# Ledger of designs, part 71: miniprotein binders against q96jn8r1131to1294

Target 1, 164 residues: q96jn8r1131to1294
Amino acid sequence: TLEFLENHGKNILLSNGNRTATRVASYNQGIVVINQPLVPQLLVQVRIDFLNRQWTSSLVLGVITCAPERLNFPASACALKRAAWLLRGRGVFHNGLKICEKFGPNLDTCPEGTILGLRLDSSGGLHLHVNGVDQGVAVPDVPQPCHALVDLYGQCEQVTIVNP

## First folded at step 7 (miniprotein)

Design k28
Fold by ESMFold2-Fast, scan of step 7:
Structure k28 (fold): chain B 164 residues (1-164), chain A 96 residues (1-96)
Amino acid sequence: as target 1 above (164 residues)
Amino acid sequence: DELERKIEEIIYRAFELVYKGELEEALELIVEAIRLAVENKDKDLLVWAIYIIANIAQELGDPELLEKVLELAEEAYELTKDPEIKKLIEYLEKDL
């Protein structure tokens, strides 16, 4: 059973058995982490439930390699620095730096109902899935253990974990 | 942290202005965010603010914005001597 951890950004409310995360204030403080490590071939998926279009940027997805259970989350995932590999807009980011340009679709334009997935392949490559379609390897050789992270930033105010 | 929230709010407003083509106003807000971090003498907050601003600038790819962010990162490095900022400067220089 996949759930969001009880430890999360301060603006998050968990519901639906900890499978739905809602950002109830502002545009930030919306980081949530999956309760289980992202092991090879496990596909973790979230559906975008609600977008507030007064904001410019949207959902960030990625992995974090530090232990999330008692982490004091920063206001945005970008501030996690060396512990995080992130997909934002059309870019891939690590340690606050853009390491790949124009990977996959623009996450800032994904509509409500979009299903976004993260999966490690057998070689440790991190894959993004969009509505069931594998976008390829965004990050090679992700350190393990790692955990799937969703930052309900900007436009994205609600996501729900969905089964493959 | 109230200061962290205020700085992020300013940075996000700067995003909107860059998106609308209001680069000069966006740069004023970016400078204000950095000023707040420096005046509070919080090295970690300053390093964090620079990283967020650099990520935004790289995503947008505007050459003028990238040059200004590099300038700010160089100033922050002189203030903090933080190796993460030094690494960021090296990456920004390659993208230019």
Scores: ipSAE 0.000, ipTM 0.183, lowest interface PAE 14.7, mean pLDDT 80

Design k29
Fold by ESMFold2-Fast, scan of step 7:
Structure k29 (fold): chain B 164 residues (1-164), chain A 96 residues (1-96)
Amino acid sequence: as target 1 above (164 residues)
Amino acid sequence: DELERKIEEIIYRAFELVWKGELEEALELIVEAIRLAVENKDKDLLVWAIYIIANIAQELGDPELLEKVLELAEEAYELTKDPEIKKLIEYLEKDL
């Protein structure tokens, strides 16, 4: 059911029925977006398939509230100009501003095989799931509609959508 | 229009400098962008620029700059009534 949108960062190659995203060059230009809005109780999950340790930082994930179909993606999700809530390393960021110092595990150190999930609760709280474990509310009151985003940045060169 | 595009480019350059850790240069650019956005009465660019100067202040860890940014955000909220600015004020008041 869930697929990555055909509109994506320029270094991305989609395969496996648009359920696998591979970054084929450099360390950036690796943003992908899920093809359906993140509605309450929908759990969107991706598995980290391949890490290249030549790079220091890794995968970023979160949500955007702008329409993704025709969005010009920047080189990094952290350069999204507005309407973005992102989880990077241990931090939670809104439009570039760090709004939480330490949330969940360090995303820069998650190994291959880790399954990362995003879910909205009934109150609009954005949850991070790691290997099936709910880390709690990273962001309260996310505006809707919103779309799940993954940035294959740095170490993370491949992810695959997995069903719960 | 033309000026709006130029202000947007300055803001984007400042944001990229923050990403690169060039905080001092980013601060100089974003202060200029805020001034131009206010003069041009561009509420959208003003909101974006204020988020970036807040990010710079947070990364620098300068208490005086953080207080100035909070003051700036409060003034911008009176001017714009933008809910994103109100949210920024809440973040800053919690010493994130």
Scores: ipSAE 0.097, ipTM 0.496, lowest interface PAE 5.8, mean pLDDT 83

Design k3
Fold by ESMFold2-Fast, scan of step 7:
Structure k3 (fold): chain B 164 residues (1-164), chain A 96 residues (1-96)
Amino acid sequence: as target 1 above (164 residues)
Amino acid sequence: DELERKIYEIIYRAFELVDKGELEEALELIVEAIRLAVENKDKDLLVWAIYIIANIAQELGDPELLEKVLELAEEAYELTKDPEIKKLIEYLEKDL
């Protein structure tokens, strides 16, 4: 069963059998990681449950290639370096560098109820799914093993893992 | 863009220093990146740098550093008028 790891950002509270993550303070320190490696047949999906419009930016999602069980998470996923490929707003980022300007919808404007998914294809391409619709390959040739990551940043204060 | 490349290099080095626990040195690099981002008119990089520096200041728990971060954020807001920076200023003011 897919769950968020018990190792997470300082402001996170896990509930619902570690399937719901709530950021209980501030705008940052909200990184969570899925408990299983993202393998080519696995679709990992989260639903946006609660948005706080006090903030402008919203959630970031992507993958990391380092072992997450004992990682000291930075305050924001954007501070992760070589080990992370991230989707933020409409951009795709690696090593803090924007590698694609416009991919998929603007994640800063997705409403509550939106279901976001991450999947690796057979060639190691990372796909974003939005409400069941495959947006295409955001990142080719992701190194394995890798783990799906969600940063409950800014507006996004709660997400829940949902089954396909 | 030469300036944009330099800003990303500085931010990347600052991340390495944060990972090593050298937070004060990281702060100095991020301040430099903020100044270069302002010069380059790169709003996204400026917002990034402000958020990173705020996190470093909170990690150190130093009231003087929080005041310096607030001053930098206020300067950045005057230059960009970015609403996200304004929200960050309001958040930081609560901790003072």
Scores: ipSAE 0.000, ipTM 0.178, lowest interface PAE 13.8, mean pLDDT 77

Design k30
Fold by ESMFold2-Fast, scan of step 7:
Order: C-alpha cells, then structure tokens, then sequence
Structure k30 (fold): chain B 164 residues (1-164), chain A 96 residues (1-96)
C-alpha cells in the first residue's frame, strides 16, 4: 500500500490514511515522499486536488536517492543540492541545476484533476506520466534505490495518491 | 505570485553563476532577490530566499560569503522581527 511518509515538510498535513497531503500554510515547506522505493515498472501516481491561483509556480515532482525517513526537508525541493532529480515547470533539474529546458507539459499550468505519475523503466530511466500518457524518459540512469518525491509548492495545495 | 517566480529565477541564476566562478555577479543577484522579497512584504519568501542563499554559501565554504549572507539575514530580522529569521541567524553563526 502506497502512502506518504510521516516525515514531511512542516506545512504538510496528511489525511485519508496518509494518501492525501495538504499544505496548510504559505507556499512552501510542502515536500512529501512515497513510503516505498520506486522500483522498476512501479507507477506511482498523484492527483492534483486543489490549486490556489494566488501563486504563479506549482508542484515539483521527481526522485531522491537519499534515505527519506529522517531527512531534514528544505523549504523547497529545488534547494536539495545532492541526490535529487526534479521536474519543475518544463525543466528537468539535477541537484538544483537545470539539465533539460523543455520536457513534457508545463507543470505550472496543469489543472486540478491532473494525474501525474513517475515510473522507472528497466534501464533506470525516469518517466513522467500525465493522465496516463507516458511523456518519455526525463532522466536516464537514475541510481537505485530511489524514492518518489512531490513538492506541494506554490499553487498546488493538495494531492492524493491514486492507483493506476 | 509573479514576484515569487522572479525571486526563484534570480536564485537559480545565482546558482549558475556560482558554478561558473562568478561570485561577484552571484552576490548582486542575491541582493536583488532579497530586495524583491522585502518589497513584497512576504516574510516566508524572504526567509526562504535567505535560506537558499545560505545553502549556496555553505556549499562553497567561503567565510566572506557567509558573512555577507549573515549581514543580509540581520537586515531581514530588523525589517520583519520574524522568529524564523532569528533562528536562521543563530544557525549561520554556528557555521562561521
């Protein structure tokens, strides 16, 4: 059973059996991590439940290869300087540096109800899925074990884990 | 909001300049990000900007840069009187 870890950003409240994450304050401190490693072919999906249009930027998602159970989360996932591969807007970021300028749809413009998925292929390629559609390989050769991360940043104030 | 996005873009540009060894330009961008956060009167945004900049300075291990970041944090505390900024100042002082 997929759940969000109890270790999360300070502005997060977990509910629905730890399958729903809500950011209850501000625009940041909203990092959550899936409780199981992202093993090859496992598709982890979250649905965008609520957007607050007061903010311009929206959620970030990706993977980390450090152990998340005791990690002291920074204010934003993009502040992670090691062991992180992230998708933000249309960019792909490794440890805070943009490594690809245009990949997939613009995450800052995905509406409520959008289902975003992360999956590793058998070669260690990280795939983004949007509403069930594979966008291709965002990052090749992700080290394992790794963990799926969602940063409820800016506009995105609630997500829920959904089954494939 | 638009200012939040601009501050984020400035911070990421500063990351690139640090990697290129252009510390003077990076510091100018850091100052601009702080200025925008102050103008926006958003305490969380200001604390976040300083936190990110402090992370950059710590990664570089440059005592002069850490001192500059500490000065900016002290100015932010005078403007906001925010307990989180005070805690950040204490954190930065330990690393000097």
Amino acid sequence: as target 1 above (164 residues)
Amino acid sequence: DELERKIEEIIYRAFELVDEGELEEALELIVEAIRLAVENKDKDLLVWAIYIIANIAQELGDPELLEKVLELAEEAYELTKDPEIKKLIEYLEKDL
Scores: ipSAE 0.000, ipTM 0.147, lowest interface PAE 14.2, mean pLDDT 78

Design k31
Fold by ESMFold2-Fast, scan of step 7:
Structure k31 (fold): chain B 164 residues (1-164), chain A 96 residues (1-96)
Amino acid sequence: as target 1 above (164 residues)
Amino acid sequence: DELERKIEEIIYRAFELVDYGELEEALELIVEAIRLAVENKDKDLLVWAIYIIANIAQELGDPELLEKVLELAEEAYELTKDPEIKKLIEYLEKDL
């Protein structure tokens, strides 16, 4: 039942019933958002389908607390300044400021086939899951409602939503 | 835009160096990215780069650098009138 929203970055093409997102041009303009709020205990998962190693950085994963249906997305998720909590490389960022230096694996080096998940616990803590393994709390006390976001930046040109 | 792409990749490289604890090299790159973003009048990349240099300055803990970054943020606010830069100025002032 989980799908990517029809509102997305301009270089995205949705397919497979809006469950696969492909970035068809360049290295940016690849933000996609899940079609329903991330409610506590819901695990949203995406699989990395295709990496283009022409580029150096890869996908960014996180949450945003504003309504995504009509957002004019910037070229990269890291340019989002309002109410965004993002995981990039090994860092955790809130509104453009680094709040944790090393959390989980390096997202810039995850291979094709990696399954990445986001989940809120009952206390509002945001968890990252990697291939089914909970990496712990990346961000405590995320405001709700919030929405899961994936930025198909750089190397990552395709992801698919995977149900548990 | 080729120049926009190059600025964005410089910013990503600076972040990579911060993640490895190579703060001086990261600082040199982010200063160049800020200069290019100003010349290219790319407000979004400028704001992003200023957030990163502020993070570097705070991690280095150098009061002289923090004052210089605050001055840089104030100049960026005059150029853009961006409320996000104003918020960053208020944030940086708390550490001075």
Scores: ipSAE 0.000, ipTM 0.179, lowest interface PAE 12.2, mean pLDDT 80

Design k32
Fold by ESMFold2-Fast, scan of step 7:
Structure k32 (fold): chain B 164 residues (1-164), chain A 96 residues (1-96)
Amino acid sequence: as target 1 above (164 residues)
Amino acid sequence: DELERKIEEIIYRAFELVDWGELEEALELIVEAIRLAVENKDKDLLVWAIYIIANIAQELGDPELLEKVLELAEEAYELTKDPEIKKLIEYLEKDL
């Protein structure tokens, strides 16, 4: 069963058997990591449960290739040094640097109820799925092992892991 | 290590300012962090600081700053030989 790790950002509260993550304060310190490696063909999905529109940007999701227990949870996932590939807004970022300008939908505008998924294909390509629809390869040749990460940043205050 | 801790704190503050959109102040802090990381011969903190200044340069969209950051990344690669910095240089060159 997929769950969020109990090692998470300091503003996170886990509930629903560690399948729901709520950011209870501010706009940051909301990083959560899935409890098992993202192995090829595993589809990890989260549903956006609650958005607070006082903030401009919203959730970030992606993968890290460092061990989850070594995350000291910087304020935002985009501050992770090395070993991170992240989707934020329309961009694809590697260690905070934008490496692709426009990929998939704008994550800052996805409404409550949207289901976002991450999957590695057999060639190591990282795919984004939106409401069950494969958006294509966001990052080719992701090093393995890697772990799926969600940053409940800005607008996004709650997500829940959902099964495919 | 007192100095290592101070450098790390400066880097975290710089990143928080980037989060807030305070790019000018973030730039000043991260330049200082780079200087201290070089002085302290801390390769890991230097690599981290170089990624943050590259992010700031991208957000500002200033070609002259981006070119200067590319030069800094090249110097950091000579000091560290870190493959992540080599990859960063490739990404920065595409922006030019």
Scores: ipSAE 0.012, ipTM 0.338, lowest interface PAE 8.5, mean pLDDT 81

Design k33
Fold by ESMFold2-Fast, scan of step 7:
Structure k33 (fold): chain B 164 residues (1-164), chain A 96 residues (1-96)
Amino acid sequence: as target 1 above (164 residues)
Amino acid sequence: DELERKIEEIIYRAFELVDKGWLEEALELIVEAIRLAVENKDKDLLVWAIYIIANIAQELGDPELLEKVLELAEEAYELTKDPEIKKLIEYLEKDL
């Protein structure tokens, strides 16, 4: 079964059998990682449960290729060292550097109830799914093994892992 | 390592400033972090700091700074042969 790892950002509280992550303070320190590697065809999905509109940016999601179980998480996912491919706003980022200007919908404007999914295809392409709709390949040739990551940044204060 | 920890703290602080939109202040800190990483031959911190200065240059939209960062990345690649720096050079050359 899919759960968030007990190793997470300092402002995170896990509940609901480690399937719900809540950021309890500030706007950052909210990184969580799925407990299973993202293997081809596995669809990992989270639902946006609560948005705090006092912040301008919202959640980030993507993959990391380092071992997450004992990782010392930085304040935000974009500061991860040389191990991350991330979707933020409309951009695709590698290790904090924007590598694609516009991809899919603007994640900063997704409302509560939106279901966001990550999946690797058989060629190692990382796909974003939004409310069941495949947005296409955001990142080709993701190194494996990799792990799905969600950064409860800014507006996004709670997410829950959901099955189809 | 005490010095390695200090450099890492500077880099984290620089990124906090980036998060807040204080790009010029972040730039000053990251330049210092790069200088210290080079002096201390810390390849991992150097690569990380170069990615951050590239991000700052990208967000500032400063073509002169982007050119300087590309030159810095090319020099760092000669020193480290790190494939992540080679990838960064390719991204920067695409006018990213």
Scores: ipSAE 0.214, ipTM 0.583, lowest interface PAE 4.9, mean pLDDT 84

Design k34
Fold by ESMFold2-Fast, scan of step 7:
Structure k34 (fold): chain B 164 residues (1-164), chain A 96 residues (1-96)
Amino acid sequence: as target 1 above (164 residues)
Amino acid sequence: DELERKIEEIIYRAFELVDKGELEEALELIVEAIRLAVENKDEDLLVWAIYIIANIAQELGDPELLEKVLELAEEAYELTKDPEIKKLIEYLEKDL
């Protein structure tokens, strides 16, 4: 079964058999990573459980291509070195640089209960799924192995892994 | 390498400032990190720092700074031949 790795940002508390991640302080230091590589056809899904609207931006998700088990996580996923493709707001980012202005819905406005999914297609394209709906290819040709990452940033204080 | 660790610490501090919206202070730290990475001949830290200064320039919306970052990236690509730098040059050229 899919779980969050025990190596995570310092403000994270894991519960529910490492399937729920809660950010217990501040607005950052909330990076979690799925415990196995994102292989083609595997759909990794998380549900937004709790939003704190004192903050303006929200959850970031994407993939990293470095080994996550002993990684020293930065305060924000956008600071990850040479290894990250991230979806934040409406943008797609590679190593913190915006490479696409508008992709899918605005992640800063997704309500509690939204289910966000990541999947690689057979050609290595990274897809975002929102409430079961494939938004298309956000990033082509993702290097492998890669790992699904969620940054409980800003508004998003809790997520839970959900089976399809 | 102690210097390598110090450069990484400067870079993480710069990102913390970016996260807080303190872009001008972040810029100063990243410029220092680039200088140290070049001096220490650390290609990995150089590539990382260049991506960060590009992000800061992008968030500031400063076209003059973006042009300077493009020049820096072109010089770094000549030095390293790193495909990540080549990709950064492509991104930056579209912005300009």
Scores: ipSAE 0.216, ipTM 0.572, lowest interface PAE 4.6, mean pLDDT 84

Design k35
Fold by ESMFold2-Fast, scan of step 7:
Structure k35 (fold): chain B 164 residues (1-164), chain A 96 residues (1-96)
Amino acid sequence: as target 1 above (164 residues)
Amino acid sequence: DELERKIEEIIYRAFELVDKGELEEALELIVEAIRLAVENKDKELLVWAIYIIANIAQELGDPELLEKVLELAEEAYELTKDPEIKKLIEYLEKDL
C-alpha cells in the first residue's frame, strides 16, 4: 500500500499508518515522499485536509528522481533543483526555473477537500489529476525511477493519501 | 516562527510586485528578507530566500541581477557552509 516515507522534512509528523502527513511548525520543512516509485499508470492521490490562511502560498506537488530514503531534505522543494519537477501555483518548475506558465488550477487556491493526483503515462509524461479530472501532461519524459513528492508549504498543513 | 512568517510574507509580496512589473521594489524586499535571515543566523531561511531571489532573477532574464545573486550566495556559503548553497552557486555559475 502507498505510504509516506519515514524520511521527511523535520516539521512533519506522520500518522494514520503513515498515510497522513501534518506540518506541526512554521511554514516550511514539510516535504514528504511516497514510499513506492511512481510507475506508469499508478495514480498517487492526496487530499488537502487543513489550510492555515495565515500563510499565502500553498502546497507543491511533483516528482523527485534521486533516492529519497536517506535524502537530507531542504527547507522547501524549490531547493531540490535538477532532481525535481514541481507544480507550484499555476506553474511547472524544474531546476529552479518556471518551464510552463499556466498549467491546471492555481494550487495556492485549492480548498480543503481537494484531491490532487500524480500519474505517469506510458510515455513517461507526468499528469496532474484534480478531483478525478486529468489536467494533461505537465512534464514530458520524466526520468525513472522517480517518486511522488508533496511539499506541505505555507497554507497546507495536512494531507492524506487517498485511494481512487 | 514570527520571523519566518515575516520573511514568507515579504517574499510573497516580492512575487506580486514582479507580476506587476515593479522590479525595483521586488528586489528591495528580497534583499531585506535576506538581511533578516542573516542577522538571525537562520540558515534554512537564508537558503530559501536565496533560492527564491535566484528564481525571480531567472524569470526576469537579467544577467546583472544573476551576478548579484551569485555574490549573495557566495557570502551565504561563507557564513553557513551549507551544501545546498554550494549547489546553488554551481547552478548559477553554469546558467550565467
Scores: ipSAE 0.000, ipTM 0.157, lowest interface PAE 14.8, mean pLDDT 78

Design k36
Fold by ESMFold2-Fast, scan of step 7:
Structure k36 (fold): chain B 164 residues (1-164), chain A 96 residues (1-96)
Amino acid sequence: as target 1 above (164 residues)
Amino acid sequence: DELERKIEEIIYRAFELVDKGELEEALELIVEAIRLAVENKDKYLLVWAIYIIANIAQELGDPELLEKVLELAEEAYELTKDPEIKKLIEYLEKDL
């Protein structure tokens, strides 16, 4: 079963059988990672449960290629350089660079109840799903193994893993 | 808050310049954003701006610039005592 790893950002509290992540302090230190590698055909989905709009930016999601079980996470996923491919706002980022300017919806404006999904296709392309709708390939040829991550940054204070 | 919005606009502009490979212009903007965030005592924007400048330093492969970014982060930690800034310092030290 899909769960968030016990290794996570220090401001995270896991509940609901490690399927709900809540950021209980500040605006950062909110990175969580799914407990198994993102392999082709696996769709990992999270629902946005609670937004605090005093903050400007919101949830970031994507993949990392380093082993997450003992990783000392930075305060923000944006500091993960070559090991991470991230979707933030309307952009796709790798190694600190925006590699796509306008992909999918603006993640800073997705409302509570939005379900966001990550999936690898058979060619290693990373797809974003929004409320069940495939947005297309955000990143081609993701290196393996990789792991799905969610950064409960800024506005996004709670997410829950949603199974089909 | 007008100043917070101004700093955010500078940070977003710096992101766009990094995407275009205009690293020196991006660096100038981020330095200004850090200055404004420090003056405004805005921990959120300060941490964000420092992450961006650290990434620019790494992309340029300039160890002297990376050392200056580390010094800036250390100064920010002394002013704010924010443990998230201390974690950023540890991250930057691994690159040196």
Scores: ipSAE 0.000, ipTM 0.162, lowest interface PAE 12.2, mean pLDDT 77

Design k37
Fold by ESMFold2-Fast, scan of step 7:
Structure k37 (fold): chain B 164 residues (1-164), chain A 96 residues (1-96)
Amino acid sequence: as target 1 above (164 residues)
Amino acid sequence: DELERKIEEIIYRAFELVDKGELEEALELIVEAIRLAVENKDKDLLEWAIYIIANIAQELGDPELLEKVLELAEEAYELTKDPEIKKLIEYLEKDL
């Protein structure tokens, strides 16, 4: 069963059998990681439950290749400089550098109820799924093992893992 | 804290402006973020801001700005000793 790891950003509260993550303070310190590696054929999905429009930017999601169980998370995922591939707004980022200008929808404007998914294809390509629709390959040849990460940044204050 | 939040929001705003091609506005914001990060002694935010200003400088193609960014990155490396900043310095040197 997919769950969020107990090691997470300090503003996160896990509930619903560790399947719901709520950011209970501020706008940052909201990184959560899925409890098992993202392997081919596994579709990890989260639903946006609650958005606070007080903030401008919203959630970030992607993968990291470092071991997350004892990782000291930075305030935001975009500060990760250790083998991280992230989708933020309209861009794809690798270790803080933008590698793609426009991919998929703007994550800063996805409404409550949106289901976002991450999946590796058989060639190691990272796919983004939005409401069940495959957006294509965001990142080719992701090293394995890798771990799915969600940063409840800014507007996004709650997400829940959703089964296919 | 409040200052850390302010700096981080400025950095995100600069990133959004780069994505929109508003490079001059992005440059003004990121310079302010770097100043605040240095004053706050926040190595992580400083390193992040340095990556963004390097991206802006490369997009603008201004050789004087690239030289200034290289000098700034060298100062940041002295402060942080971060190997990733050292790699960035090497990339920036190739553009000069």
Scores: ipSAE 0.012, ipTM 0.265, lowest interface PAE 8.7, mean pLDDT 80

Design k38
Fold by ESMFold2-Fast, scan of step 7:
Structure k38 (fold): chain B 164 residues (1-164), chain A 96 residues (1-96)
Amino acid sequence: as target 1 above (164 residues)
Amino acid sequence: DELERKIEEIIYRAFELVDKGELEEALELIVEAIRLAVENKDKDLLDWAIYIIANIAQELGDPELLEKVLELAEEAYELTKDPEIKKLIEYLEKDL
């Protein structure tokens, strides 16, 4: 059973059996991590439940290769540095720098109800799924073990883990 | 903790100014955020401020803004001697 880890950003409250994450303050400190490693063929999916349109940017998805259970989370996933590969807006980022300019849809404009998924293929390629549609390989050769991460940044104030 | 929140709010306001095309005001706010992060001795906030404005500069594709971000990163490195900032400088130079 997939759940969010009890270790999370300061502004997060977990509910619904740790399957729903709500950011209860500000626009940041909203990082959550799935409770088990992202192994090949496992599809981890979250649904966007609530967007606050007073903010400009929205959620970030990705993977981290450091152990998340004891991690002191920074204010934003971008600060996780070399341990993180992130999808933000239209780009793919590693160590805070853009490594791919346009991949998949613009995450800053995905509406409430959008289901976003992360999956590793058999070759270690990280895939993004949007409403069940595979967008292709965003990052090749992801180091393992790795963990799926969601940063409830800006507009995105609530997500829920959903089963395929 | 309260100071961390203020620095984060300054950084976010800078992003909004960049989106509006008000680059000079955005850079002034980033400089203020860097100054406060240095005074707070918080290298994570300092690194975050620099990385995020660099990401925005890359998205705009503006060579002048990217050069200004490099200048700010070099200044921050002289203040902190943080090796992560030095690494960022190397990556940004390659992107030019």
Scores: ipSAE 0.000, ipTM 0.221, lowest interface PAE 11.4, mean pLDDT 78

Design k39
Fold by ESMFold2-Fast, scan of step 7:
Structure k39 (fold): chain B 164 residues (1-164), chain A 96 residues (1-96)
Amino acid sequence: as target 1 above (164 residues)
Amino acid sequence: DELERKIEEIIYRAFELVDKGELEEALELIVEAIRLAVENKDKDLLYWAIYIIANIAQELGDPELLEKVLELAEEAYELTKDPEIKKLIEYLEKDL
């Protein structure tokens, strides 16, 4: 079964059998990682449970290629540098730079109840799914192994892993 | 850390100013964020500030702004010797 790893950002509390992540303080230090590699055709989905509109930006999701079990997580996923391919707002980012402009919906405006999914296709393309709808390839040819990451940043204070 | 929160607030304000076309004020704010990150002696915060301004520069497609960002990144690299900052400089140079 899919769970969040016990190694996570310092402001995270895991509950519900490690399937729910809650950021209990501030706006950052909220990175969580799925407990198994993202292999082709595996669909990892999280539901946005709670948004705190005190903050401007919202969650970031994507993949990392470093081993997450002993990683000292930075305050924000953006600081993961070369190891991360991230979806933030409407952009796709790698190594601190925007590599794709307008992709999918604006993640900063997704409401509570939205289900966001990550999946690799057979060619190693990373797909974003929103409420069951495939948005297309955000990143081609992702290095493997890689791991699905969610950064409960800003507005997004709680997510839960949901099965298809 | 209070300084970390303050730096992030400055960066988000810079985003708003870029949207309004207030490029000079946005750059002044990011310079302040970099100064605070240096004072906090946090390489991750410093890299994050440079990362964000680089994204802004790329969104605008402004070669003058990108040149200024490269200068800031070069200063940060001299200060920290962080190889990730050096790699960011190399990547930004390819976009020119």
Scores: ipSAE 0.000, ipTM 0.248, lowest interface PAE 10.8, mean pLDDT 79

